# VH-VL binders against Isomaltosyltransferase (ctsY): the designs that were tried, part 18

Target 1, 124 residues: Isomaltosyltransferase (ctsY), of Sporosarcina globispora (Bacillus globisporus) (q8rqv0r968to1091)
Amino acid sequence: VEYEAEFGVQSGVSTNTNHAGYTGTGFVDGFETLGDNVAFDVSVKAAGTYTMKVRYSSGAGNGSRAIYVNNTKVTDLALPQTTSWDTWGTATFSVSLSTGLNTVKVSYDGTSSLGINFDNIAIV
Short names: E, the ipSAE of ESMFold2; O, the ipSAE of ESMFold2 at other seeds; V2, 0.75 times the mean of E and O plus 0.25 times the DockQ between their complexes.

## First folded at step 9 (VH-VL; framework fv_becotatug)

Design e3 (from c05 with light chain S93R; at its last look DockQ between E and O 0.23; V2 from the best seeds 0.00; counts 0 for: pae E 14.1 > 2, placed apart)
Fold by ESMFold2 at other seeds, look of step 11:
Structure e3 (fold): chain C 124 residues (1-124), chain A 120 residues (1-120), chain B 107 residues (1-107)
Amino acid sequence: as target 1 above (124 residues)
Amino acid sequence: QVQLQESGPGLVKPSETLSLTCTVSGFSISSYYVHWVRQAPGKGLEWLGVIYSSGRTDYNTPFTSRLTISVDTSKNQFSLKLSSVTAADTAVYYCAREWRGYSYGPFDYWGQGTLVTVSS
Amino acid sequence: EIVLTQSPDFQSVTPKEKVTITCRASQSIGSNIHWYQQKPDQSPKLLIKYASQSISGIPSRFSGSGSGTDFTLTINSLEAEDAATYYCHQSYRWPLTFGQGTKLEIK
């Protein structure tokens, strides 16, 4: 199940279309201030470990973003440099989710680095 | 106080290499990208290129074969070299900074500019 | 390459007038336009980012609007110090480009 960044709840960020290869109608950039984020309501039928995939572009170097689940930080996700701002990578990690609704955030916090373009997440 | 200051020779002979330095202060070089922009006398602004924190560069197409942009992080200095110059390269050269949280964004601070004249 | 065309190229203006400068992009660029002021013998100065976002330290008489291909910089009550050349700048796509400039002079 994919969640497009431009349809998440955006705090301090914005939707842009100035690079090719995004899914949906755009991607999110503008992570400038600590706490800038995109939030998603992710519902699962059973508590357990899921695979989260983050589709991104990081043309200036190796970036990172903090991942929050239900307002608790669960990782600093590495976002390895992409060949250009028009190429996209996928970063993958395991996430524990509770039965029912979970709030998942991709956030720029004090351990985050670089500007990145954020396209979507997938939970599998 | 955020400052960017261009420096280098004001006169360069045709066919030689134009070499400029941008010295920066008042901000972390790791948080910003530095671009080079030029302005021919009486003309508009022309983007030349940018260097990223990884050392990768993007150059405007006409300059791909002649332009080198580099950085010395220990000195907070950015450098521009333009080889094989002609009279068409006579311009005021600016360095300008961009917050690196953007894929492409505005230039919030500019240097004072330095005039380079290409003449024998 | 995205061409930015400003209008007018030149305008002679009276203090306290409302001044409007336009910038048209050769293709849609969303809100990826920025405005700069350049006074004679000075460097460009950022006035407006992302079409309409204000910049700290810039007088509130400067505002921007538009999206897509048509953008406007407005000076609501011109002051003598606003005599300058104004440039739009797109950050939508490589290579980055500027408009040709709009020169405002005081009558």
Scores: ipSAE 0.199, ipTM 0.762, lowest interface PAE 4.4, mean pLDDT 90
Fold by ESMFold2, look of step 9:
Structure e3 (fold): chain C 124 residues (1-124), chain A 120 residues (1-120), chain B 107 residues (1-107)
Amino acid sequence: as target 1 above (124 residues)
Amino acid sequence: QVQLQESGPGLVKPSETLSLTCTVSGFSISSYYVHWVRQAPGKGLEWLGVIYSSGRTDYNTPFTSRLTISVDTSKNQFSLKLSSVTAADTAVYYCAREWRGYSYGPFDYWGQGTLVTVSS
Amino acid sequence: EIVLTQSPDFQSVTPKEKVTITCRASQSIGSNIHWYQQKPDQSPKLLIKYASQSISGIPSRFSGSGSGTDFTLTINSLEAEDAATYYCHQSYRWPLTFGQGTKLEIK
């Protein structure tokens, strides 16, 4: 299931359209202050390990973002440099989710680096 | 305090290479992009190019063959080289910091500029 | 390349007057326009970002509006210190471009 970043709950970030190739109606940028994030309500039928895919652009270098599940940090996700700001990559990692509703956040933490353009997440 | 300061020779002979340095302080150069912009006397602003944290560059089309932008992170310095200059390259040259630093955005801090004159 | 056309090129204005400067983009750019003030013999200074967002330390008499192709910088109750050249700047697509400038002089 795919969740567009621009339809998540945005804190300290904003939606933009100034680069081509995003899905939906835009992407999120403006990760600049600690705690800036996009939150999603993710529902799964069974507790277990799922694959999270993060679609992003990182035209300035290798970036990273912190991932939270139910207000607990679960990883610092590497976002390798993309060829340009109009080129999109997909970063993939395993995430443990509880049965039912989970709050998943893509956050700028003290361990995060660079700005990135954030398009969507998918849970598989 | 965020500061950018351009320096270099004020006079360059035609056909030679214009070489400038932008020295920066008050911000992490790994988290921001530095652009070069110039302004011919009595004219408007012209974007020259940008260098990203990775060292990748984007140059405005007319300058692709003549322009080199680089960074020395140990000195907090950005460099501009423009080869084969003519009188048309006479301008005030600015370095500027990109607002947000991670996508195309506004330039929130500018250097004072340095005038480079190419003799006729 | 996105061309930004400002209007007017020059205007002589009365103190306390409301002044508007327009910038028209050659294609739709959403709100990806920024405004700068350049006083004589100074470097440009960011006034407004993303069409209408304020900048800390900039007087509230400066405001911006518009989206798509037509953008306006407004100066409410002009002051003598506002004599300057004003530029719009688009950050929507490479290459980055500026308008040709609008020079304001105070009567």
Scores: ipSAE 0.210, ipTM 0.751, lowest interface PAE 4.1, mean pLDDT 90
ESMFold2 (binder alone), look of step 9: mean pLDDT 92; pTM 0.945
ESMFold2 at other seeds, look of step 9: ipSAE 0.080; ipTM 0.723
ESMFold2, look of step 11: ipSAE 0.000; ipTM 0.550
ESMFold2 (binder alone), look of step 11: mean pLDDT 92; pTM 0.946

Design e4 (from c05 with heavy chain V50Y D58N; at its last look DockQ between E and O 0.05; V2 from the best seeds 0.00; counts 0 for: pae E 11.0 > 2, placed apart)
Fold by ESMFold2, look of step 9:
Structure e4 (fold): chain C 124 residues (1-124), chain A 120 residues (1-120), chain B 107 residues (1-107)
Amino acid sequence: as target 1 above (124 residues)
Amino acid sequence: QVQLQESGPGLVKPSETLSLTCTVSGFSISSYYVHWVRQAPGKGLEWLGYIYSSGRTNYNTPFTSRLTISVDTSKNQFSLKLSSVTAADTAVYYCAREWRGYSYGPFDYWGQGTLVTVSS
Amino acid sequence: EIVLTQSPDFQSVTPKEKVTITCRASQSIGSNIHWYQQKPDQSPKLLIKYASQSISGIPSRFSGSGSGTDFTLTINSLEAEDAATYYCHQSYSWPLTFGQGTKLEIK
């Protein structure tokens, strides 16, 4: 299941369309100050370990973003440099989710680096 | 100037539904989380839940079956409904804005609060 | 659920003294603690965010410190207007919780 960043709950960030290759109606950029984030309501039928995929662009270098699940930080996700701002990478990691609704945030916190363009997440 | 203001009936009978509104101004509701917090007379602060302008909510566990928080973006208003109230729900109810941070943050602006008394 | 325990519950203090209030978390929360002042008949007011970060418009006599489980709010050179109840608040994990409060009265 895919969750488009521009339809997430945006805090301190904005939807843009000035780079090609995004899914949906746009992507999110503007991660500039601590606490800028996009939040998603992710529902799963059974508690367990899932794979989270983050689709992003990082044209200026190796970036990172903090991932929060149900208000707990679960990782600082590496977002390796992409060849340009019009090319998109996918970063993956394993995440534990509870049965039912989980709030997932992609956030710029004190350990995050660089600006990035954020397109979507997928839970599989 | 950032302002939040609670309003609603100050007296509610047991077993009925407590209903409050929070009217906000001076900031874009689309960019902030709003929380509800209550304080029983002479007691401490208790977090009830939050809402974002999209309608997304998260409620403190004891209230998940009784609490509904909603938003009307055209009126710049957030609402709280708490069903099946008892005397234990007597409190001053606050709405508060969460500071825009990297996760859940502090509450930087609070409404004045409104006392709701549950009594026959 | 993270329990925040403040100490003391109550303190009678004299003007110009240094006052410290502690908040202990039931588990490590990094620096995710915030401090509020609530004067009689008023709403809470944010004093310190993220353990030690200052808030615009708050007098510099208020400062915070600590990390992990033990946090301190310090009032250097107490003033009469500081008579209030002080709360800590954690934003580390759901559900969000507050300490039970510390009431300061001026002698």
Scores: ipSAE 0.006, ipTM 0.601, lowest interface PAE 11.0, mean pLDDT 86
Fold by ESMFold2 at other seeds, look of step 9:
Parts: structure tokens; C-alpha cells; sequence
Structure e4 (fold): chain C 124 residues (1-124), chain A 120 residues (1-120), chain B 107 residues (1-107)
């Protein structure tokens, strides 16, 4: 299941369309200040370990973003440099989710680096 | 030291093609979005378009039929061709580098500019 | 297309005074505004990026503020060398646009 970043709850960030290759109607950028994030309501039928995929672009270098589940930080996710701001990578990690509703955030915090373009997440 | 320098003819006849080259040093053009901006005498700045080393371009709407921007990464150069020029195309032409800390950014380094006059 | 409207178009200013220049966007652009100084016969020079972020080598008397649609460039203690034209520039969406410019002259 895919969750487009531009339809998440945005805090301190913006939806944009000025680079090619995003899914949906746009992507999110403007991760500049501590606490800038996009939040998603992710509902799963059973508690367990899921694979989370983050589709992103990081044209300036190797970036990173913090991932929160239910307001608890679960990882600092590496976002390796992409060839350009018009090319997209996928970063993948395992995430534990509770039955029903989970709030998942992709956030810029004190351990995060660089600007990125954030396209979507997928929970598999 | 980062430098950009425009070159090309300063005088172009109406209906002909304006052709400029920007030569860069102190950075690899393959790692940056590079832009053309012009300024008519006594007027403000007008964005023309950009190119990235992949060949991706975007042109300001009034210029989509007349403007071609190209890049030669082996020479660390990019160029502008503007066809069917009129007196309205008389301007100082600047090349500029986009700061790459984010997906899009300001122009952190500019060339000195070159005046192109369109006159019969 | 996003229109940037600067105010004022022109201002005569006195050294040592505080000067403010406004840029208003036709739609919300977050903090995606940048400020440039252009002295006569020179290319533009980046002063402020992303509304309020400083640029290395630019005097601290230059500062920026704002978010959304209303942005301000401030020169806290004007110097004679600051006589120039100032432009705002949005990098939020294509086509990229500049404000019409604000010319500052020393009285």
C-alpha cells in the first residue's frame, strides 16, 4: 500500500512538482528546520513486522531522515545520493506496527542531513 | 574558485539566432543545474531556462518555441540558442549556477553577463 | 505562474538607517524565496536564501524574514555601498520568477 507524501499531514514542508518522476500529483520538499515532517495514518490488519519503502531523491549527496512510529523514533534511515534531483531511489527497512492505526512520520531531526525530495512510502 | 563566463557575439541581426556559451571553472557542470537569465537595459531579471547534465531542460513559457539550451560536460560548458530574435531580445545575458543543497535553490554564482544587441 | 510584487519600487535612503523591502507572492510558497543585490554594471549577488538563511561573506546587517506570501529584506544599518537594486526570486515552482526590483539610492 502506497501513501503519497503530498497527501500526508505536512509540517514545515511543501508539495512541489518541479522535478520529474514522482508518483501521484507531486512530491514533498523543504525539510530545512528541526521537526519538519510528513505524517501518515497507516492501518494494518495484524500486528507484526512490515517492510517500509521510502521513495526519495537526494541529488546533493547522501541524506538521511528519521522515521517515527506512534511518536517513537525507530530509525535514522539512510537515503543514498541519487544521480540527480530528477531520479529516485528507494530506501527500505523493517518496521514493527500495531494492529489498527499507526502514525508514521518521515522527519527531519537533529541526526538528519541534507535536503531531499520525498515522494511516497509503501508498507508491505 | 567558482567562475562562470559568458561568450558570444554582442551584435545579432533581427530574425537570426542568438548563440551564447557559458564556460565554467571551479566546479563540475555535471553536478549542478545551470540557468540562463537575461536583463533588458534598465529592466528586471527574466529567467529563461535551465539544463542539467542529463539533458533535462525547462524553458520559460514565452521561449518554448525559440529557445534551446544544451550542455557539453566534456568541455564544462553549456549554451543558449534563441532563434528569430527581435529588438525585444536585446539584453544582458547571464549564466548562473543553482545551489544544490536542496531540490531547487537560489543562484549562488553568476557570470559577469554579456550584452547582446539585436539591431539591423 | 507565481508573481512576486516588491515594495517599494524605489526608495531614497539615509546612511545608518534601517531599511525594509517587501516581496509578496501571489500564492503561498513556504520559505522558497531568495534575495539578490545588483549594483550598477554588476551581476546579481545572492544575499539571503530560503527567506532567512544567511550567506557566507554577506554583511550581518542584511537579514530576511517571512513565510507563506509575505517576505521582508532588512538592512539594519545602511551603508553607502548598499545603494543597489534588490530582487526577490522564488524557487517554489516553474517558471522561476523574480520580483520587479527595488532600487535604493543614497540621499
Amino acid sequence: as target 1 above (124 residues)
Amino acid sequence: QVQLQESGPGLVKPSETLSLTCTVSGFSISSYYVHWVRQAPGKGLEWLGYIYSSGRTNYNTPFTSRLTISVDTSKNQFSLKLSSVTAADTAVYYCAREWRGYSYGPFDYWGQGTLVTVSS
Amino acid sequence: EIVLTQSPDFQSVTPKEKVTITCRASQSIGSNIHWYQQKPDQSPKLLIKYASQSISGIPSRFSGSGSGTDFTLTINSLEAEDAATYYCHQSYSWPLTFGQGTKLEIK
Scores: ipSAE 0.007, ipTM 0.607, lowest interface PAE 10.8, mean pLDDT 87
ESMFold2 (binder alone), look of step 9: mean pLDDT 92; pTM 0.950

Design e5 (from c05 with light chain N32Y; at its last look DockQ between E and O 0.10; V2 from the best seeds 0.00; counts 0 for: pae E 8.8 > 2, placed apart)
Fold by ESMFold2 at other seeds, look of step 9:
Structure e5 (fold): chain C 124 residues (1-124), chain A 120 residues (1-120), chain B 107 residues (1-107)
Amino acid sequence: as target 1 above (124 residues)
Amino acid sequence: QVQLQESGPGLVKPSETLSLTCTVSGFSISSYYVHWVRQAPGKGLEWLGVIYSSGRTDYNTPFTSRLTISVDTSKNQFSLKLSSVTAADTAVYYCAREWRGYSYGPFDYWGQGTLVTVSS
Amino acid sequence: EIVLTQSPDFQSVTPKEKVTITCRASQSIGSYIHWYQQKPDQSPKLLIKYASQSISGIPSRFSGSGSGTDFTLTINSLEAEDAATYYCHQSYSWPLTFGQGTKLEIK
């Protein structure tokens, strides 16, 4: 299931359309200030380990973003440089989710680096 | 080509408001943050503040009560107002841009700077 | 706030020498340091971003290194046109701060 970044709960970030190749109606950028994030309500039928995929663009270099689940930081996700801001990569990691509702955040915090364009997440 | 150009009165009286404009061209104003930086004669660089794409601003602590940064998107202009000026505010004032995709990035282009003298 | 201390304040060097300018941060800032050149009566010009990343159009004799608290700008073979003041700038946290500057003169 895909969750478009522009329809997540945005804190301190914004939706833009000024680069090609995003899904949905836009992508999110403007991770400007520590704590800026996009949050998603992710519901799963069983507790367990899931694969999270983050679709992004990082044209300035190798970036990173912090991932939170239920307000607990679970990783600093590497976002390797893409060849341009119109080229999209997918970063993948394993995440533990509880039965029912989970709040998943993609956040810019003190360990995060560079600006990125954030398109969506998928939980599989 | 990318250009930033500061303009405004070169002379301001003490206790009045310093008002500057930064006119930009060659880039989309929605894709960049504009920072204001000043340099007193013979001194180093001092960051004043920034306006973000969201319209949010951050100001350096000494200036939080006196500084206003704004944007007029129809004119491609950013504005700086500094109230209650003293001789200590005499400096060259620069506008500089940061690509918002950098987030905590460098200032890649600077205006030419404008000298503002605070004097009776 | 984060204090950046540059060394030296002033240096006089001969053309073709290797020149090293240092910047020390009062706390760890990762690689959120950038270097600028400012010639007399000119605005600053970006030379190096994120400690060591090159900038298009900047001569390859300019390079940067370091992480954490200790950073270095290196001019591998100095040219007369490199006479200027050099500043480091941290973008890790507000307020943004600059080093006090290093003035470089060619003998």
Scores: ipSAE 0.019, ipTM 0.663, lowest interface PAE 7.2, mean pLDDT 88
Fold by ESMFold2, look of step 9:
Structure e5 (fold): chain C 124 residues (1-124), chain A 120 residues (1-120), chain B 107 residues (1-107)
Amino acid sequence: as target 1 above (124 residues)
Amino acid sequence: QVQLQESGPGLVKPSETLSLTCTVSGFSISSYYVHWVRQAPGKGLEWLGVIYSSGRTDYNTPFTSRLTISVDTSKNQFSLKLSSVTAADTAVYYCAREWRGYSYGPFDYWGQGTLVTVSS
Amino acid sequence: EIVLTQSPDFQSVTPKEKVTITCRASQSIGSYIHWYQQKPDQSPKLLIKYASQSISGIPSRFSGSGSGTDFTLTINSLEAEDAATYYCHQSYSWPLTFGQGTKLEIK
């Protein structure tokens, strides 16, 4: 199931379309201030470990973003450099989710680095 | 107060290396990318290259073998070296910043520029 | 390399008139065009970003339009202080390039 970044709850960030190859109607950029984030309501039928995929672009170097689940930080996700700002990568990691509704947040916090373009997440 | 200031020798002999610094103040250099742009007298603007926070650089194609851009974050300084100069390299040299949150954005602040003349 | 061709190269203009400057890209660049003003012996100054987005502190008489290959900078009521050279700049792909410039002088 995919969750487009531009339809998440945005705090301090913006939807843009100025780079090709995004899914949906755009992507999110403008992570500049600590605490800037996109939040998603992710519902699962059973508690357990799921695979989370983050589609992104990081043309200037190796970036990173903090991932929160239910307001608890679960990882600093590495976002390896992409060939350009018009190419997209996928970063994958395991996430534990509770039965029912989980708030998943992609955030720029004190350990995050670089500007990135954030397209979507998928939970598998 | 955001400032960028280019400095270096105003006269360089042909075949030698042009060396400039860009000293910045009023902002954190980790939050921006710095570009170098030049302008031959009476001519238009020519992009030379950029340095990213990672230290990686991108150079305009004609300059890839002659240009080095670097940064010293402890001194708030960016450097440009252009080797094997000719009269065609006579120009005003600018440093300019791009906010790192832009996806390929404009240059919002420019230095005052410094004229470098290549003359025997 | 993306070539930006501005028109006209030079224009002598009367205050209060509407001025248009065009920038044509050699291939589609979306809205990745930015406009700068450069007064004599000064550094360039950003006027318009991303084809049409305004810049804080720039007079509202400056506006931009276009997408793809054809872009326009408009000065809707020219003032004497607007005498300068104007450049378009594409940020779509490396190498970054500028138009050749359009010089405006006041009659």
Scores: ipSAE 0.007, ipTM 0.602, lowest interface PAE 8.8, mean pLDDT 88
ESMFold2 (binder alone), look of step 9: mean pLDDT 92; pTM 0.944

Design e6 (from c05 with light chain Q53K; at its last look DockQ between E and O 0.60; V2 from the best seeds 0.00; counts 0 for: pae O 6.4 > 2)
Fold by ESMFold2, look of step 9:
Structure e6 (fold): chain C 124 residues (1-124), chain A 120 residues (1-120), chain B 107 residues (1-107)
Amino acid sequence: as target 1 above (124 residues)
Amino acid sequence: QVQLQESGPGLVKPSETLSLTCTVSGFSISSYYVHWVRQAPGKGLEWLGVIYSSGRTDYNTPFTSRLTISVDTSKNQFSLKLSSVTAADTAVYYCAREWRGYSYGPFDYWGQGTLVTVSS
Amino acid sequence: EIVLTQSPDFQSVTPKEKVTITCRASQSIGSNIHWYQQKPDQSPKLLIKYASKSISGIPSRFSGSGSGTDFTLTINSLEAEDAATYYCHQSYSWPLTFGQGTKLEIK
């Protein structure tokens, strides 16, 4: 199941279209202030470990964003440099989710780095 | 007050290396990307390349084999080197900044420019 | 590479008239266009960003419009100081490109 960043709940960030190859109607950029984020309501039928995929572009170098589940930080996700701002990568990691609704947040916090373009997440 | 200032030799011999610096003040170099743009006399603007706050660079295709852009963060200076120059490289050279939150975006401040003439 | 074609290349204008300059992109770029003014022997100055967004300190007589492939810079009531060359600039994709310029001169 894919969740488009531009349809998440945006705090301090914005939707943009100035780089081709995004899914949906755009991507999210403008991460600058601590706490800037996109939040998603993710529902699963069973508690367990899921694979989360984050589609992004990081043309300025190796970036990172913090991942929160139900307001608890679960990782600092590395977003390796992409060949250009018009090239999209996928970062993957394992996440524990509880039965039913989980709030998943991709956030700029004190351990985050660089500007990045954020396209979507997928849970599998 | 935001300032960018280009400097370097105004005259360079063919086949040699053109070397310029851009000294900046009034803003955090970690928050902006610096671009180099040139303008041949009486002609339009040509984008050369960018250096990101990480130190990574992107160069316009015609220049990838000849162009080096770098930064010295302790001096707030950006450098441009263009090797194997010809008369076609005669131009006014500008540095300009772009806010890092959007890639790519407008250039909100430009240096005054410096003319480099390639002549034997 | 995205080609930006400006029209006209040159225009002789009278103060107080409305002036319109166009920029056409070789493919759709949304609103990812910016406009600069360059006076003789000066560096470019940003006038309008993202097709239509104003810049602090720029006179309100300058405005921009358009999306997709067709963009317009408008000077609603020309002043003598507006004699300059105007460039459009796209930020949609690498490599960054500029239009060829439109020179405005006072009659």
Scores: ipSAE 0.051, ipTM 0.694, lowest interface PAE 6.1, mean pLDDT 88
Fold by ESMFold2 at other seeds, look of step 9:
Structure e6 (fold): chain C 124 residues (1-124), chain A 120 residues (1-120), chain B 107 residues (1-107)
Amino acid sequence: as target 1 above (124 residues)
Amino acid sequence: QVQLQESGPGLVKPSETLSLTCTVSGFSISSYYVHWVRQAPGKGLEWLGVIYSSGRTDYNTPFTSRLTISVDTSKNQFSLKLSSVTAADTAVYYCAREWRGYSYGPFDYWGQGTLVTVSS
Amino acid sequence: EIVLTQSPDFQSVTPKEKVTITCRASQSIGSNIHWYQQKPDQSPKLLIKYASKSISGIPSRFSGSGSGTDFTLTINSLEAEDAATYYCHQSYSWPLTFGQGTKLEIK
């Protein structure tokens, strides 16, 4: 199941289309103030460990974003440099989710490093 | 406080390489991208290229074979080299910074500019 | 590449009047337009970013509007010090481009 960044709940960030290769209708950029984030309501049928995939672009260097689940930080996800701002990568990690709705955030916090373009997440 | 200052020779002969330095202070060069922009006398602004904090560069299409932009982080200095110059390269050359939070964004601070004249 | 066309090229204007400068992009660029002021013998200065966002230290008489292809810079009560050339700049796609400029002179 894929969750497009531009349809998440955006706090302090913006939807943009100025780089090719995004899915849906755009991507999100503008992570500049601590706490800027995109939040998703992720529904799962059973509690357990899931694979989270983050589709992103990081043309200026190796970036990172904090991942929160149900308002608890679960990781600082590395987002290795992409070949260009028009090239997209996927970062993957394991996440524990509760039965039903979970709030998942991709956030710029004190450990986040660079501007990135954020396209979507997938939970599998 | 934030400062960008261009410097280099004001006169360059045709077919030679013009070489400029942009010295910056009052901000962390890891947090900004530095662009070069030029303005021919009496004309508008022309974007030349950018260097990212990683050292990667993007150049405007007409300049891809002639332009080199680089950085010396120990000196807070950016360099521009433009090879094989002609009279059409006579311009005021500016360095300008962009906040790294956007992949392309506005230039919030500019240097004072330096005139380079290409003449025999 | 995206061509930005400004209108007018030149305008002679009276202090305290409202001035409107337009910028048209050759394709849709969302809000990825920025405005600069360049006074004679000076470097450009950022006035407005992302079509309508204000810049700290810029007088409130400067405002911007528009989206897509048509953008406007407005000076609501022109002052003599506003005599300058104004440029729009798109950051939507590579290569980055500027409009040809609009020169304002005080009559």
Scores: ipSAE 0.034, ipTM 0.687, lowest interface PAE 6.4, mean pLDDT 88
ESMFold2 (binder alone), look of step 9: mean pLDDT 92; pTM 0.944

